# Miniprotein binders against a7ua95r516to809, part 115

Target 1, 294 residues: a7ua95r516to809
Amino acid sequence: ASLSLLSISDLVPDLQFIFFWMSNAIEILYFIQQKSPAYMQTIELMDDKAGSKESLLSATISANEEAMTILEEVIMYTFQQCVYYITKTLYVVLPGLLDCNPFGTEPSSEQCRRAAGVCVCAVCVMPEAVRRVVSVFQTTSDLLQQYQVHSEIQSQMFAYLFFFTNVSLFNQLIDKGPARGWFQRSRVLQIQASVKILLDWAKGAGHNHLAQKFFAKFCSTVTILASPPQQLSQMSWKALCAEHPSLKPVQLHRILTQYQLMAELGPLPIWQPSSEDEAYIYRTVDLLESFENH
Short names: E, the ipSAE of ESMFold2; O, the ipSAE of OpenDDE; V2, 0.75 times the mean of E and O plus 0.25 times the DockQ between their complexes.

## First folded at step 8 (miniprotein)

Design fg12 (at its last fold request DockQ between E and O 0.65; V2 from the best seeds 0.60)
Fold by ESMFold2, look of step 8:
Structure fg12 (fold): chain B 294 residues (1-294), chain A 83 residues (1-83)
Amino acid sequence: as target 1 above (294 residues)
Amino acid sequence: DPKEVVEELLREAERLLEEARKALEEGDFERAILLAEQAIWLIMRAMYEAEKYGTDPEVREKLYEIEFKADQILERAEEELKK
């Protein structure tokens, strides 16, 4: 129950500690890599007093290798701890995106005209559920920049956070959607708008490519569900697979089944799977995605 | 009136789309992107309201047309900014 109240602000002190040591370990690692050749060259120029030159060179190589191994382990461990804490917060707040109404306030026509030159999110009131998720991403971004974490590590962090977000939203929609009414078309349109706000944040933060890559499965799902029946019923199974390559056959089949139930459509011959795919549409072990990143 | 809400959102999105088209033609690609994004947001809201309350098929078709045109402006403007 205490985890149901977990907020990113409660984690900031722990995250500051972890980011501080991760950034320090990265800086020390690069210092060793940069200075090691110079020190080895200095040893090579030393006089061989009592034959100790070769022993000193061997000890220096061993010390460098040991130090680099320790620092790499610290970096990996601190990265994993950051991901652990941040994803615990995301796990708690992400379901709210599926239940919120991002259109709770009517846009003013005057406010829309005066919004030229600003981001849509800055003009529209951000729903609390979306704000909670964006706050996790923004706080993470701010901490990474505050502690000057290497840009490659920052990209890896957001790649995993977007991957986690995609898996969490997709799995909850598929698993809980029927009971929660999330397949109703008006609800899907709300979900689509909420996800747009997240994608806009990612684009503005310089992570558009990562978001496009790692949100593809969930976005494809929402796009299919948001399609009007008159348009979707004209698309064959083969065409849907081509437009949505991120979806496994069992996943596409489940999405179309839920669409048929929501739209009160009978079986459609055009949605019959290809002969190759027919073997795979009942593999329920492949329905949900794994949180494991491999 | 719910029908008036959808039609007002459509009129505002049409105005933003036309301004975005002009900004694109004038080479103001950042402004074109911003205006097109705003139009898309209004269209998403309009589609939601149309789903709840219904609307004329003519209005619904215009919503899809504006969404498509706004996406084209975004693609074009973003391509030009990468140059």
Scores: ipSAE 0.662, ipTM 0.887, lowest interface PAE 1.1, mean pLDDT 83
Fold by OpenDDE base, look of step 8:
Structure fg12 (fold): chain B 294 residues (1-294), chain A 83 residues (1-83)
Amino acid sequence: as target 1 above (294 residues)
Amino acid sequence: DPKEVVEELLREAERLLEEARKALEEGDFERAILLAEQAIWLIMRAMYEAEKYGTDPEVREKLYEIEFKADQILERAEEELKK
């Protein structure tokens, strides 16, 4: 009940605090890493008055190591907290993406209308459900930039958020898809378009490679389901495995089985798993993705 | 009429694809990408409308043909911008 009311905007004050400390801890850690060698060298060059040089050096090394360890813990903790809050928000908004119809709204943007006359550029009229998801990512990006968080940490954050999003969408589609009618071709095309808008945003935000990598499984699923029966029925199991390497055999088998049911196709011998994969298609434990595998 | 909508979207997608091809030939890769992406969006919408309301098989085949051509232009233009 209470989670349904949580917006990313409501979390901004808490996230700001966490990002502030994360950024500061990273900066201090970097400072120590950069200055420690020069400081140690300075101690080494000092006159050994009364044998205190070695003790001072040892004490300085120990203090720096302790400080670095503490800072790393702070960075890790703050990172985990950010991810926790942001993923909770994503969890609330992501189901709306699967039910979204991106084709239902007339394109409103003048710029797109001028270029194409009938610009149906989905970028110009982002559906509300997609906008809510994009808003989470955009807010995260804005906060990371505002607090000048190190680029590596930014990349790790987006990698995890895309991973989480992919797992969530994939699992929902596989688990609830048949009951929700998401395997119907028209509904699949809506999902494909909605995800394309999200991927286009990620491309524009400079995260194209990460998005392609971490959304691969969901995108592969949607691509298969969006394929016309005439084309997909000509593809062998081996060809589909090769074209969609992000899918486990059990996942591909489930997708094809559901496709067959939806398209009212008889059993297709060419979709029969290879002898090598036959044992794996029954591993139902591997059907859904785990959030722990990142 | 849903059929008319699909046909209109198809015509516009073909127009954009031809402009994208010209831009590619002229070495305006950024414009080629933009035009190809716009064409793809029109095709995706046309495919949705065709599936939802029913469309002639010939029109569906044409949509897939145009989609494939748009993807090829997009890929070529993106490859040229990386050089």
Scores: ipSAE 0.576, ipTM 0.843, lowest interface PAE 0.8, mean pLDDT 88
ESMFold2 (binder alone), look of step 8: mean pLDDT 82; pTM 0.786
ESMFold2, fold request of step 9: ipSAE 0.639, 0.660, 0.638; ipTM 0.876, 0.889, 0.879
ESMFold2 (binder alone), fold request of step 9: mean pLDDT 81, 82, 82; pTM 0.781, 0.789, 0.791
OpenDDE base, fold request of step 9: ipSAE 0.515, 0.512, 0.517; ipTM 0.821, 0.819, 0.822

Design fg13 (at its last look DockQ between E and O 0.58; V2 from the best seeds 0.00; counts 0 for: pae O 1.7 > 1.5)
Fold by OpenDDE base, look of step 8:
Structure fg13 (fold): chain B 294 residues (1-294), chain A 83 residues (1-83)
Amino acid sequence: as target 1 above (294 residues)
Amino acid sequence: DPKEVVEELLREAERLLEEARKALEEGDFERAILLAEQAVWLIFRAMYEAEKYGTDPEVREKLYEIEFKADQILERAEEELKK
């Protein structure tokens, strides 16, 4: 009940605090790492008055190592807290992405209306369900930029958020898809379009490579399900494995089985797993993705 | 009529792909990508409408043809931008 009310906007004050400390800790760590060699060299060049040089050097090294260790812990902790809060908001909004119809909204611009009423230009009104997901990512991006968080940490943050999003969407689609009718081709096309809007946002935000990498499994699933029966029925198990390397054999087998049921196809010999994969298609433990692998 | 909507979407997608092809030939790869991406969206909508309302097999084949052309333009333009 209480989770449904949590918007990303409600978390902004807490996130601002965490990002502030994360950014500061990174800056201090970087400063120590850059200046420590110069300080040590300066101490080494000092006249050895009464054996104090070695003790000063040792004390400085120890102090720097301790400081760096503490700062690394702060960075890790703050990063984890950010991820925790942001993923909670994603968890709430992501189911809406699978249920939305991106084709139901009239384009806002006259130019878009001329394009037969569907325009994906930035002027077109993004479907509300997609907008909610994009808003989480955009808010995260804006906060990271506002606090000038190091680019590597930004990349790691988005990598994890995309990973989480992919796992969440994939697991929901595999687990609930048959019951929700998400395996119907018309519904799959809606999902495909919705995900494309999200991927286009990621491309525009400079995260294209990360998005392509971490959404690969969900995108592969949607691509297979969106494929026409005439095309997919001509692809062998081996060809599908090669085309969709992000899918485990058990996952691909599940998708094809559900596709077969949905399309009312008889058993297709060409979709039979290879002798090498036959042992793996029954590993139901590997069917759903784990959140722990990142 | 849902059929008319699909046909209109296909015509517009083909128009955009022709413009994208011209842009590609002119060396305007960014414009080619933009136009091809717009065409892909129209194709997706056309596919959705076709599935929802049970469209003619001929329309389905045309959708796949246009999709393939769009992908080729995108691939070529993206390869040229990486050089």
Scores: ipSAE 0.260, ipTM 0.650, lowest interface PAE 1.7, mean pLDDT 86
Fold by ESMFold2, look of step 8:
Structure fg13 (fold): chain B 294 residues (1-294), chain A 83 residues (1-83)
Amino acid sequence: as target 1 above (294 residues)
Amino acid sequence: DPKEVVEELLREAERLLEEARKALEEGDFERAILLAEQAVWLIFRAMYEAEKYGTDPEVREKLYEIEFKADQILERAEEELKK
């Protein structure tokens, strides 16, 4: 099979179909839940010839239970299909965030003087790589709103999308960072700025709490790497673990190792892992994250 | 001139930070957040330019100081909005 590059614009018709039926299934489920007690009460008020009312009640209960089971399965299936298609497009566009220069190819002094000498970074053109990722999130948000999908389902959708994004970016950085030069300080500062644009989108879209929770590992990594040597060298291993609880010992150790290499620092005694963590700092199985966590 | 660019970015970030602090004091938490985030963006750019082209250590220290202050304003304003 020849794998094709998928864009969100190519998937919108399929996603519209899936969101339409997911939203309809949710609404029908709510209708049954809200109206079922009233209908059962109407049956209870009917005159009863022994057995007739009980037969109608039993058939009504069975039909409601069957319908609710089917609707719940449709909701779960359509949700999973949406996540599958959307994350497939995210997988294609996310690596570009690590390579882009969000500050452009030249100093920003002229752009900072635009519009009466005020630096207006909020109106600057979004870097292409960041725009591709934001476009996937924004299209998803627009579709969820268009089809009035229940807010709890919308939150679950973005929780998964942010989780996927975190895993993808973290694994790419850890795996390819040394070969791609992504641990160089100037590169880390570019990555930090690109991620800020993405996090600003999430905040403006009402998903700040989800982004804070599910981007934590990648953001902690970038925060450590962006720290100046004078500041970071004064933080002990235990302090770094406490500041960045999302990082496993093997992950923190690997990040500090790359930091030392690029800053040309020798081993620092203050970064010696605690005795509890020392057993875990070389567990390669724990280095990369699974896309199936949570 | 990279040195002048870094210093211009620093001055503008300081201006935005003061406006953000004022907005925070006035209870305009959404404006405080907007201004502080703009200041953080300018500081990120200034740090990047300072790293690429070198700069006065005093300027680099000031950049980190302003970033820290902006983060504190963001944390405070976002906490107030949760209420």
Scores: ipSAE 0.553, ipTM 0.841, lowest interface PAE 1.6, mean pLDDT 82
ESMFold2 (binder alone), look of step 8: mean pLDDT 81; pTM 0.768

Design fg14 (at its last fold request DockQ between E and O 0.58; V2 from the best seeds 0.59)
Fold by ESMFold2, look of step 8:
Structure fg14 (fold): chain B 294 residues (1-294), chain A 83 residues (1-83)
Amino acid sequence: as target 1 above (294 residues)
Amino acid sequence: DPKEVVEELLREAERLLEEARKALEEGDFERAILLAEQAVWLILRAMYEAEKYGTDPEVDLKLYEIEFKADQILERAEEELKK
């Protein structure tokens, strides 16, 4: 176990090297794309001595195509390497989000008085587990800015990191939640607050749209589990599906089953799947989401 | 003690949301967002305290309703700010 190698800070030198080459490859590719037409035009102004002009034009087109292909391959490879290193770190730190308590262990009376003074931070403190995840995202953002990586590549990288985060958290909650007590409503409320801290980071970093899109499954899960029984029991299966389209029928069924158990609402199912969904609520192959561990 | 803590958090969250609603009507979208976000955090804490120390269905539904109202203010203010 190389825990020191899984810290994002310990990986920065390798990430700097990879970002350096990725950024250079992107700039060279952009230069070729922007300047190649002008060079091709200068060839068209040349005299055609024994067909030299057409041969040079053909060779120039082939060289540009080969160069762009190589550069695209370098960009893809360096992107995949960055994702591999970063997700290895995320894989280690993400489970802690499900076990931390952003509301603290002290009696709430003094914290409530501070919150009444309109200080948001007095309501909760960023748990160490949340800070570790934020540190991975922030370090990634800082490196992308330091090497001036193109904004489209930055967006693609955070889209994948948020996708990976969502899959990891959702799968751990579904798979380990019953044994770990994570479906108890007080624990769900702690998880909700921890995720809100992470979502607030994403909004402040300019990635709100990506976070809303790629955290949707986990956020929907937590929203359902945090709902008061009086409100949730009034909602039909179809209404829940419409409100939470990111959840597959088997996933929604599992979440509602755990909710009913923890809220002690009796053994008779409250939420009856539609006839269309009945075929899908037991498809356990669709319960967990897929991701790569790099 | 826990019930009074939850009631205090509720009163402050409602006060902040009323101020956020006024800021939204006045076109001060940044202030509306700030006030509504503060209210959301008070609501989350109140939900946690209510669940940890005892659940009152009336309080639970009020917290849920206020959270929904805060989210609506945030969505409207953030949409207007993007324009």
Scores: ipSAE 0.700, ipTM 0.903, lowest interface PAE 0.9, mean pLDDT 83
Fold by OpenDDE base, look of step 8:
Structure fg14 (fold): chain B 294 residues (1-294), chain A 83 residues (1-83)
Amino acid sequence: as target 1 above (294 residues)
Amino acid sequence: DPKEVVEELLREAERLLEEARKALEEGDFERAILLAEQAVWLILRAMYEAEKYGTDPEVDLKLYEIEFKADQILERAEEELKK
């Protein structure tokens, strides 16, 4: 099947199978970890009939260690498979997020229509492109809950998915943005609003901290690009570095250079990198984010 | 008129921001967050609409000030809910 036709709904049966085994392996591992000390203590309290106690204890320890090792491998493998399938689906839907206009839709909720005539709340304004992305995350959440996957594993999965999403969106924006006009302020505002809808969903889903952490780089980029020229032109390089610590110097320099070109601003001395950062702004290898650093 | 739309959105955002501030002072942090989030959405839309007709620097400044105030209310309310 062409990657373009892969929906999260098409993957649900395969994901269900993987989540089932992942959840079971976690449960069995936890059971072994909790029961092993009590079981060993029970063996230790048994009468030492002819050296059978030490052999039984050694055999039990070895069997438990082997079982735990196998279970950890199963958990890791199933986790990686889930991430692989879900990220493939994200890869397909994420480009649509950068091209969508959340302000073009009429408010769907009556409450939102009453408050401001045009409700721009996340619920009313979720464009189809954002809904597709949210659907991937929501389906993932629903599956994790359905199979009662341990909360730590859920958090790790969302952390990775948000990381992947941030890297994908950031790289696309930096690489393709100039050619696609995504650096135009009106387009940036659309992107900012679209990402806000996604972040509001993540907040509602209980993943606010993870979303804020892992989307920081993309959000910083969009915030800078959405800033009025009058405000941004008053911010020094050092101030921008301090306000946007998630951005590498080369990334910030690229963003500011593109902003300057788009806003038809002359060279701004205040945006000149510090002597310390000057060596780093030319490291083009560090411009795009890597998917391997997670 | 896009300008009229921006002015209307701005007035409504200011109203919501004042209500959010009041809710924060009253210790209703959940309501403060909700109202501030709504204000931010109106401001984002106002910024977008303002770009259609050419941004008035005074309008841009005002929109930014309201956004900043909304974010401050959000931050304070979220910090209080974590306690």
Scores: ipSAE 0.602, ipTM 0.852, lowest interface PAE 0.9, mean pLDDT 88
ESMFold2 (binder alone), look of step 8: mean pLDDT 80; pTM 0.766
ESMFold2, fold request of step 9: ipSAE 0.664, 0.666, 0.680; ipTM 0.888, 0.888, 0.894
ESMFold2 (binder alone), fold request of step 9: mean pLDDT 80, 80, 80; pTM 0.767, 0.765, 0.762
OpenDDE base, fold request of step 9: ipSAE 0.492, 0.492, 0.501; ipTM 0.809, 0.810, 0.814

Design fg15 (at its last look DockQ between E and O 0.55; V2 from the best seeds 0.56)
Fold by OpenDDE base, look of step 8:
Structure fg15 (fold): chain B 294 residues (1-294), chain A 83 residues (1-83)
Amino acid sequence: as target 1 above (294 residues)
Amino acid sequence: DPKEEVEEALREAERLLEEARKALEEGDFERAILLAEQAVWMILRAMYEAEKYGTDPEVEEKLYEIEYKADQILERAEEELKK
């Protein structure tokens, strides 16, 4: 099947199988870790009638260590497979997030209207493109809960998925943004609102801290680009670096350069990099984010 | 008129912001968050419309002021809910 036709729903059966084994392996590992000390103590307290106590203890230790090692490998493998499949679906749907207009649709949800009159909440007006992205995350959450996967593993999975999403969106925006007009302020405001819907979902799902952490670079980029020229032109390079620490100097310089071109601003001396950063702004290798650094 | 819509959105967002502030003062942090989030969404839409169709500079400045104030309410309310 072409990557373009792959939906998260199509992967659910395979993901269910993987999550089942991952959850079971975690549970068995935890069981061994909890029961092994008590079992060893029981062996130690046994009468050494046959001189076999040490051999039994050694054999039991070895068997437990081997079992734990195998289980850890299964957990890592299943985790990687889950991430692989889920990120493939994200790769397909994420480009749509940059092109969508969240302001074009009227609020549809009756529930929100009843509570606040004219509810313009993100839930009421989730664009289809945003819904597709949220659906990937929601399906992942539902599967993790269904199989009672340990909370730490859930957090690690969402951390990676948010990381992947941030890298993907950031790289697309930096690379393709100028050509696609995504640096136009009106388009940036659409992107900002679309990402806010995603972040609000993450907040509601209990992943607020992870989302804020891993989306910081993309959010910083969008915040700068959404800023009015009158405000942004008053901010120094140093102030922007301090306010947006997630951005590398080369990234900030690129964003400001593209902003300047888009806003038809002349060169702004206030945006000139510091002498310390001047060497780094030309490191084009650091411009795009890598997927390998996670 | 898109300009009138922006001004209406501004007025409604100001109302929501004041209600959010009141809720925060009353210790109803959940309500404060809800109201502030609604204000932010209204303002973001108004900013988009203002950018697309144009608005008065004074109105644009007020939109950003309300966004900033709403974010402050959100931050405070969220901090109080973590205690």
Scores: ipSAE 0.531, ipTM 0.822, lowest interface PAE 1.0, mean pLDDT 88
Fold by ESMFold2-Fast, scan of step 10:
Structure fg15 (fold): chain B 294 residues (1-294), chain A 83 residues (1-83)
Amino acid sequence: as target 1 above (294 residues)
Amino acid sequence: DPKEEVEEALREAERLLEEARKALEEGDFERAILLAEQAVWMILRAMYEAEKYGTDPEVEEKLYEIEYKADQILERAEEELKK
């Protein structure tokens, strides 16, 4: 629909209405789930005169199935609408994370959050680009809390947001990284620090498990690229595949090729693909990640 | 001097990591996490400065060793808090 770029703050009023509808639909669904068994038991205990009990039971089951289906559709549509607008704002702010410098001259007065509620950003500045991404996550968390959305739905939303962020960052780094100089080690260390700010926020918000799961591919990529030449050159292809199972052979091969180029290492036989993986390093269609779940 | 700054950061990170280890042994898991996180942030900045301005290979290796040890303390302290 809209091609204009919107701040997450500009979307809050619209998101509030969508969350309102989602929360109400969830509450009604839970009410039906809690009360339906008791009502059906009441019907079962009735005296069956001329088959009226069977008709009432059938009608009750049909009505409950229809109501639950409608509510589930409303929850799904409102959830998808929220995700759409939130990920659209994430998409426009995420590239800045790959270009910012958390190691600016002075630590920011702005602070990150941890699970213990303690900020660890005293030695690093939080760049505006990172603040914009954190703001999207924090606003989402605030809206979920404001409308008392159940923990399962909250977890599903952050699972998708982290999945989207991981895919977006990975694709941008792989596709645009060589031209933008993002594979230079100093730039990779900046990216590592920026990602740590996001992961620290997730930990403080109670989403550490989801962040670890859904950021695995991008974190593996950054970890490899940030490794010192002495350490990385000692690791075989098999060892790297074992340490980084989230990376496809073509992705790992591209990352290692860029690392060799940037570190001026020359060819390293120890990074030869296994016989099983050799064919897959040439599958360029598998290089970039899809935004669709498997 | 950026190179001197890297060496000072390494010494400070080593001090923080030792304090984190002592906190872990004393059962103060929240303090262990706080100190280990501070060590990690200090090491990340030192690694960046070392890459930008250069440093001795031995110093660079020690930075990565401290990062690894800090991660181990964080993992253990976080698991203990779950109990």
Scores: ipSAE 0.584, ipTM 0.851, lowest interface PAE 1.6, mean pLDDT 81
Fold by ESMFold2, look of step 8:
Formats: structure tokens, C-alpha cells, sequence
Structure fg15 (fold): chain B 294 residues (1-294), chain A 83 residues (1-83)
């Protein structure tokens, strides 16, 4: 099958295989960690008739260390493979989120938008573009539960997926937004609603804290762009930086520039960067985000 | 009439917000969340429709004020429910 037609459902068999081995490696690692201290105590209590106690203790320590190292590498590798396959699917479907209209698709989509905190059910009536993104997250969640992956690893996986989503949406909005008309106010309000659908999914799935943390840059961008001119024009550069700490000076400056264009505002004195930030507003190397964590 | 529909949505969102505030005071946090979320979605649609045909800045300001209040209720009720 061609890559442009690849859905998350096409990847499930490969993901099941990878999740199976990751889950098994985690279970074995946990077993070794829980049982190793007791076994060492047993060795220390045994009688040393042939002088072999020290050799047995040393060999046992070395074997446990080697086993734990191998298992940790298997867990890391399988985790990275899961992230690779899932983000490959996300990369294809995320741009549609910036182009869809969550307000105009079928009357039943309004009912889903009005339901407080309802997980999963919103997928069946939402715009196709939003449904595709939510489906990737939901399928991932279902697989993690199916294979009983440790909750810490589940949280780390969604942290990576939300980070990837945030970077992808932010970079595309900043880079392609002027040419695609994505800074138009009606478009921004549509994007805001589409993001709320994703945030509502994350809340219902138990990942609200992760979503709040890792969507912050994109959400700040949309919040600024959606603000009425009467309210935003009263906020100084320092106030905007304080309310939106996830945005770098060059990023905030670019967002305000696009806001001025769409609202047909001239330069505003209160949006002049602080003297400290003035050195940073033209650092174009810092404009787009990297997909790699530090 | 789109302008009348926005004003009707504003009135209904205000009603939902008052009911959510009352539910929060009574300790019915699940109901407060439900009502406040309904208000938020109604406001988001109203903001979009107001932008399509243009609207009075005063109405737009009220829409944002109600959204802010609804978010505060959601935050408070969700924090209490997690206990």
C-alpha cells in the first residue's frame, strides 16, 4: 500500500508486535528489580564450604546488570519504533486540522462539541480531518491498554505524541499560514475549536496535564490570534510574554505581525519588545521548533 | 438572522453559566462541568458566526467574558472532583 493512503489501522499489526515485546521486556525488568535483593540476601546467608560464595555473588550481580541493560535497551528501541510509526501517521493527518471547519460539519457534530468531557464518542460525528487525528490518539491508547503497558511508559508516549503534534501544527501555521490564509480570524476561530476537540479527548483519556504542558506553544499562538483587537491592543509586550511564556521573542513578534496584518492595525507602541528582547526578535533560527527534545 | 442567533446563543450561554455556578456552589461538580462545557461550546460557535457577518464589539467582548467565567468554573470543579 502507498504511504499516502496509510492509516493508523494499517499499522496496527506492526504496532501490536512492537507493543508485545515492549510489554514483555518491562515485565521481566520489573521481576528482576523486585527479586534481585531477596536473592542476594539468600546468597549472603548460605554456608561457604568451598569458598564459592564470593564467586556466586559476583556472577549473580554481573548477570543481573547485563540482563537489566539489555532489557532497558529493548524497551528504548521498541518505544522509539512505536513513536516512529505513530508520528509517521500523524505527520500525514495533522495539516488537515488547519483547513477543516469544525462548526459546519453535520448537525450531530454540534452535539459532540456540547458534551462535557465525553471521550471517544466525539470521533464518530466530528469533521473527517479532526477524526483522523483523534483516531491516531485513540488507537494508540487502546493498544497501550490492550498490552497493559506500564502507566509511566504510556505517559511518556503521549508526551512525545503531544510534543510532535504541537511542533508540527506550530511550524506549519508559522511557515505556511500566510500563503494558506490560516491567519484569517474566521480560520483561527475554526482552529481554536478543532484544538479544543483534541484537548477534550486528552482530558477524557486521563492525559490533561500532558496536553496542557505540551500543546502550550500552539495554544498560546491560537489564543493570541483569536483575541479581539480591543483586548489584545491593550496588552503590552511584557504582559504578553508573561501570559505566554512558551513563546520565544521571535515567535511572539511574528505572531503579532500576522495579527496586525489580519486586523489591519498599524504598529502599536505597547507591542515594542523590551530592550532585553529586542536582540532576539530577529533570530530566525529560533522561529521554528525542532522535532528533537533537548 | 445570524445576528439574532448570536444574541440568542449569548443569552443561553449566560443561563448555562448561572446554572453551572449554582451547581458548583451546591457541590455537584460533575453537573457544573457538564453545564460549563456546554456554555463554552455555544460561545465558540457564536464567536465564529459573529466573525462571519461582523458584529458589535460589545457583543464580542461579552462572548469572551462568558468563556473566561466558564473556564474558571471548569477548572474549579475539575480540581474538586479529582479529590
Amino acid sequence: as target 1 above (294 residues)
Amino acid sequence: DPKEEVEEALREAERLLEEARKALEEGDFERAILLAEQAVWMILRAMYEAEKYGTDPEVEEKLYEIEYKADQILERAEEELKK
Scores: ipSAE 0.591, ipTM 0.857, lowest interface PAE 1.4, mean pLDDT 82
ESMFold2 (binder alone), look of step 8: mean pLDDT 80; pTM 0.757

